# VHH binders against Putative NADH dehydrogenase/NAD(P)H nitroreductase: the designs that were tried, part 6

Target 1, 191 residues: Putative NADH dehydrogenase/NAD(P)H nitroreductase, of Methanothermobacter thermautotrophicus (o26223)
Amino acid sequence: MKLLWTSQHIKVTVHIDGKVSKMDVLEAIKTRRSIRKYQDREVPEELIDKILDAAMCGPSAVDERPWHFIVVRNREMLEKIPEVHPYGAMVKDAPVAIIVCCDSSLEKIPGFWVQDCSIASQNILLAAHSLGLGAVWTGVYPLEDRVEGIRRLFSIPEHVIPFSVIPLGYPAENPGTRDLFDPDRIHLEKW

## First folded at step 22 (VHH)

Design o7 (from o1 with S108A)
Fold by ESMFold2, fold request of step 23:
Structure o7 (fold): chain B 191 residues (1-191), chain A 123 residues (1-123)
Amino acid sequence: as target 1 above (191 residues)
Amino acid sequence: EVQLVESGGGVVQPGGSLRLSCAASGFTFSDYELFWYRQAAGIERELIASIYRGGSTYYVDSVKGRFTISRDNSENTMYLQMNSLRAEDTGLYYCAALPSETYNLNPAQYDYWGQGTLVTVSS
């Protein structure tokens, strides 16, 4: 059964494996894996729009929403990323990547933008997973060589800080789910 | 005890070949990204090749076309086939493994390194 959804700001038609996409949020959180191998299959723009809508739903310090997103589909640009981000080598094999950035001119409370962009980045991963895509967060900030390399490659101005590069695509691997719950990490009332 | 043990190094003439092995004990490679590094005297360790959980491989330009990384998860072992060796390839070779669920795939910043296996390319 295929069901179509639309949003208030964008009319989007999405096909998800011929099934209604009603993944429970706890299931999405528990089953999301870092995916670094992708099918040679284009990701529709409407899925990227849904993912970025989800990214922008996160809270931020005093609702400052300092995030900006660069959507990269150009093969030449994707292939250049490993030159400045060697541990993001799989990005060249992805059909699309999202660069999460902080615009420091939007900060209202200095020093919380890392949390803000981390929230947006994790929402991207969860939304991609719920839509049948695989993704991985590849760290850029705070590694100076990566930050400057990505800034230079994508013409990012000095007041904007590239935080993460997130390649995504239809997954070509299935690593399965892990059971990571550890009661020893839970402290009642005090440490 | 979690260990990575490199082997297969030796002395070889320019143009020769060597095959390095990296064996793991205390954990299995199945959900890990795997890497080979080399370190020449007086120089920082350099990433030279990687092989991901899904089989994708990546190489730095200086070894591309000459070195081949591979993994055998059932034997808990990774390999580096080095062909057309040059004097510049001389150094201590290390393997590294990093859990796939990290957002920072940079094992060079971790403290866990073995002794490595020495490759000497000399006449």
Scores: ipSAE 0.631, ipTM 0.826, lowest interface PAE 1.5, mean pLDDT 87
Fold by OpenDDE, fold request of step 23:
Structure o7 (fold): chain B 191 residues (1-191), chain A 123 residues (1-123)
Amino acid sequence: as target 1 above (191 residues)
Amino acid sequence: EVQLVESGGGVVQPGGSLRLSCAASGFTFSDYELFWYRQAAGIERELIASIYRGGSTYYVDSVKGRFTISRDNSENTMYLQMNSLRAEDTGLYYCAALPSETYNLNPAQYDYWGQGTLVTVSS
């Protein structure tokens, strides 16, 4: 019995006229905060598509682009994530989560996939913030219990490594901004 | 210096109640995620409750409906109200605090811990 995996083609319907508030990249970087409380409000698919587009635009080692993304909206699955990732407790209260994974079979040079998936994860956070959403990076890799927990929960194959779980939603907290600039960490020409 | 000091532990009978406190100093309390852990004899330390900056809470299944975590940012203090105590709740209770902007909440790696307070539930 051949289980026909119907590849649901996510039709990215780009609704052109939505006034995407033009937050510039520096503003997004400087004002972004980890958000762990969300409104009881659905996130439109269009915004998730934009976030995923951004996630795939970063550099990777020799452009290997080893990342895959699982978009989770099912309430039951969201509620199960804290069982295997207790520090991801806020996922149960989010309308959606993105799981960033590495397909090791796509690596061209071993050992750079952590940087690749980190770049993708950070782009998700920045894109979400620029679109008026709150998000947080909950670390999965390299903690074995979390990696295997997420793997089992989502039936992720052995050659694919769960890296991060990122819940997203309209923010229900405002932690403010931080000023972390430290000129003593800047060295000119040499140490 | 970051300090966490647990208090409120003691000996209680099954069905009794205790209120633990964790007094914090040396960091911006309102910008931290707060956690209660416990360690029973012969068992690894386990997360039992958390309260995040935004007020969201988490409870492990074994304490749901019996324990309540809260925080008072004005007093830099976290609390754990424990009702309907059971023998299996016996252990050392620890509070932990982690920065909100961390992407890796892992108490085994980088966080602030108190010395713990002993809770003994015995008949």
Scores: ipSAE 0.608, ipTM 0.834, lowest interface PAE 0.7, mean pLDDT 91
Fold by OpenDDE, last read:
Structure o7 (fold): chain B 191 residues (1-191), chain A 123 residues (1-123)
Amino acid sequence: as target 1 above (191 residues)
Amino acid sequence: EVQLVESGGGVVQPGGSLRLSCAASGFTFSDYELFWYRQAAGIERELIASIYRGGSTYYVDSVKGRFTISRDNSENTMYLQMNSLRAEDTGLYYCAALPSETYNLNPAQYDYWGQGTLVTVSS
């Protein structure tokens, strides 16, 4: 049975009209792209709140929820981030960035916080996309220079580990969608 | 296989100009972030400029106002216009490319380097 996956061109009609069109979860996952160019437009606080709510809804090891979030809107601070994270240059052009951190003191079991913060970071990306925003995960951990740079810049305590910097904004690029399904990666019952 | 070929290097006087090119093949160029690095003798490789898929750019402080990075997706080529060249700009210049759908942009972690093109600024 050849499952004819009809490439339904999901026309993501981003209706720019103030109505946040609710995107279903599968559409959000399938159509999300890393966005590194943003419009000169502010992101409403309401949207950031929704994104952060989503970020906190993921599972974590034994429900430890070790994450903290720094919301950065200050232009001076946004412009300084590329100085310590050169591959995060787009942050200076974003109206807002979220820094995802782990508070190690909140870990109930050691060594799962990377998964926890990854889940939170991915939820931020998906939520942003579903709300008509573009975002990108700029890797901080485990690169020591970036971790320490972000730590110093934002005066993050030693027991708190910066994990990711995620700039957000209304997208000013459209990379299109990707079909990444690979049946060769699927094994039935055994390898 | 990702292939990057740098060209345009040479010997120039201080204050002179060069235009470097990086010809890419073996991948969807428009879906990649592009980088210029340089390595001076006895010094670690340094990121000097980046151009992202959407056109955003990064420059290291030492080249700001002098160097311009650009890309032509139709030609699968990245450029580096270098003006007001200085002796300290001398080095081997490398092109790198990374997929846009990544959370860990750092070409140093990947073997997607060309052979480089030599830039010598000497009086």
Scores: ipSAE 0.599, ipTM 0.832, lowest interface PAE 0.7, mean pLDDT 91
Fold by ESMFold2, look of step 22:
Structure o7 (fold): chain B 191 residues (1-191), chain A 123 residues (1-123)
Amino acid sequence: as target 1 above (191 residues)
Amino acid sequence: EVQLVESGGGVVQPGGSLRLSCAASGFTFSDYELFWYRQAAGIERELIASIYRGGSTYYVDSVKGRFTISRDNSENTMYLQMNSLRAEDTGLYYCAALPSETYNLNPAQYDYWGQGTLVTVSS
């Protein structure tokens, strides 16, 4: 929304009554952007807890819930992520990152864990945005060099698959929203 | 219609400097992540520098402290200032752009690559 993206309206909607503004779910979906620049400001553990609660609310194939999350706040560890994932350089500037993983020992049906972890990852992005944070999903799986690099860096066992690294923080950029609706993608009754 | 054009390459002696430019046409840089790559003969293109929409920069260790990436969104142009050039910097330099709204920051074959500009560092 335009009111959220002007400097004055963004400030008002984010800080009303000293609390993060409540956000309608459709607004959150439409206004969420990938944010790669963050304020030098800590993210309280309380907000991370709310984000991870939201991540775990997604559906999964046969309710398998194969996800695990690594919360990374240690500065040395955040600084090392770009060494194994150079396209995730913004992670070094984030106050916190969440690594979404699949534990293959929890799979009940083969081949659906990617959808399951994608749902959890998108819920993290939306929940962060609704709390006044900016985040970006940086892809790990299925890129083998990224998977192995992250697994080694965080001592992730071989049966656990790192899926995504999601840095987040209070945003220091405002890219605005886009109108992406394309009626040619909609097919009534048949193709 | 959409094109990236690199310029500023040339022949320079070791220790010299060059400034590369990358100009975009048919789109604007304002919502893009921008990259410089280098390709020496017989090896894959190597990411050497990136500059994100918000201004954050990254450099590979071999160029850190010697190269500076910058962008001027109003001129739709990105730059690479290269100082203290070495023979190992010889190669074809490409600029690349990826839309900021992606979960996979890794330029594909057709995500706004230019033709390249040749840098030769030799006596």
Scores: ipSAE 0.594, ipTM 0.812, lowest interface PAE 1.6, mean pLDDT 87
Fold by ESMFold2, last read:
Structure o7 (fold): chain B 191 residues (1-191), chain A 123 residues (1-123)
Amino acid sequence: as target 1 above (191 residues)
Amino acid sequence: EVQLVESGGGVVQPGGSLRLSCAASGFTFSDYELFWYRQAAGIERELIASIYRGGSTYYVDSVKGRFTISRDNSENTMYLQMNSLRAEDTGLYYCAALPSETYNLNPAQYDYWGQGTLVTVSS
């Protein structure tokens, strides 16, 4: 059972037995943490569909929407990812991972696809969190060895660029929230 | 300021054991992913073991079953228990740290290294 923490937001309680997920968006943004330990529990396909729906809602340069997503549940494939991405080894312990890709043939404005796929990737993290899941963004692009390794492993065509690998599952850790607001980063009117 | 100090290296015979320590200060230790690297003479540093904030571990094939990485968040210390040591394990051992809110980049590109601790496996 979850209890939302603040009275300064629209408060929505989440019921485990009722499976409601009405989390205030500011709370979701502030409380999302990178989760690298997962329960041995499957993630329903319906939740993955909701997460990917949310991923595709992000803005993109001139609405180009260059993203594609590979959903990976196969244990042997998940266990091979550390061979080409050693700093994303927690993927082998996740019930599922999402690979965010750019189809370069969909670019309408050259050079903005990284922003586009970053927005989709962050939306995956927030949507997963709002649904009671934990996730982490493991970087692929711009590291050439990782890009090529992931492309080979998942038979990704040359015009498609793997951008990130996002393992997710029901969390088995709770790192808590961080207080990161820094007024010195805020400049009024000019630098 | 982030500081990492390795210790516990020494000279040992093949088949022997050593326990390395990495003492950390200047950051919230429990919010970091931790790594051991080794560097043989004339070779680039190689990642050999990882331990994540939640306790999950990863090992490169050459050390699986022989080395054990662990962390003690109450003492801000990471350990590497090295058993069944071989001559090819000789080298300088470094610890490294990545913040947990990261894209899991290569920590070798950070300034979060210690001086290393030397392990020599010889008869």
Scores: ipSAE 0.403, ipTM 0.741, lowest interface PAE 3.1, mean pLDDT 87
Fold by ESMFold2, fold request of step 23:
Structure o7 (fold): chain B 191 residues (1-191), chain A 123 residues (1-123)
Amino acid sequence: as target 1 above (191 residues)
Amino acid sequence: EVQLVESGGGVVQPGGSLRLSCAASGFTFSDYELFWYRQAAGIERELIASIYRGGSTYYVDSVKGRFTISRDNSENTMYLQMNSLRAEDTGLYYCAALPSETYNLNPAQYDYWGQGTLVTVSS
């Protein structure tokens, strides 16, 4: 909120902007949850641009950067996704979804594109969360029926592999955070 | 000791109603996505209804308008109200639960199944 005031002892206008607080990266990682319920509210294109910029900042095998992204806002298309992805039913309720794809013609080292696209997908989730959005990764690859269904629905060419569908929007649920640290998973020097 | 226990199946006439229950023991539903499946003879299990942590519900076309899924996290129980039953609804009904923090909502790949409850619609 922008606040203007004047004092007779101080002749300076002071503004209190309604600026969003930056979220620390460790806080974002610890507090991000899978969100499957969204407000009926559009997500500005500016936020999608920031999210995709973050997605492309991830490392990839030998810097191959094999990812492509399809941004889906069309209601008819969003409503068709559950027909080929039965566990993506919440996608029809999202204002927007991002499909993360691998272009196999960009692979430089075979067999690492899954890691590459997983990194991009997680960056999408974290960036969305830091911007006040909720998102969830709905798996496509390696489930053959989901891969072919999404490829058919969005006219994705054969050399491009749909990896994940990520619906996102302003969250309409707050599941809270979890305490997942387990020191028994940590091995010093050896197994 | 983790279990899902379905109940409420039985024999009913066409047009009748049944209410199926799925009770969890050894874990709580509060941060889970919940599902009902059915399996007719000679067919693989099919997802028929879902209810998510936030209360959103989804149905396949063949049951939409006739079946209602609901959950009561305080009782650690999910329900399927089945109205206007038809002969083709005959089958074994299973519940399933997955933690909400998953990128693969596909209970068929996990052992989070109940034992099933039989619904028979016949005159």
Scores: ipSAE 0.616, ipTM 0.827, lowest interface PAE 1.5, mean pLDDT 88

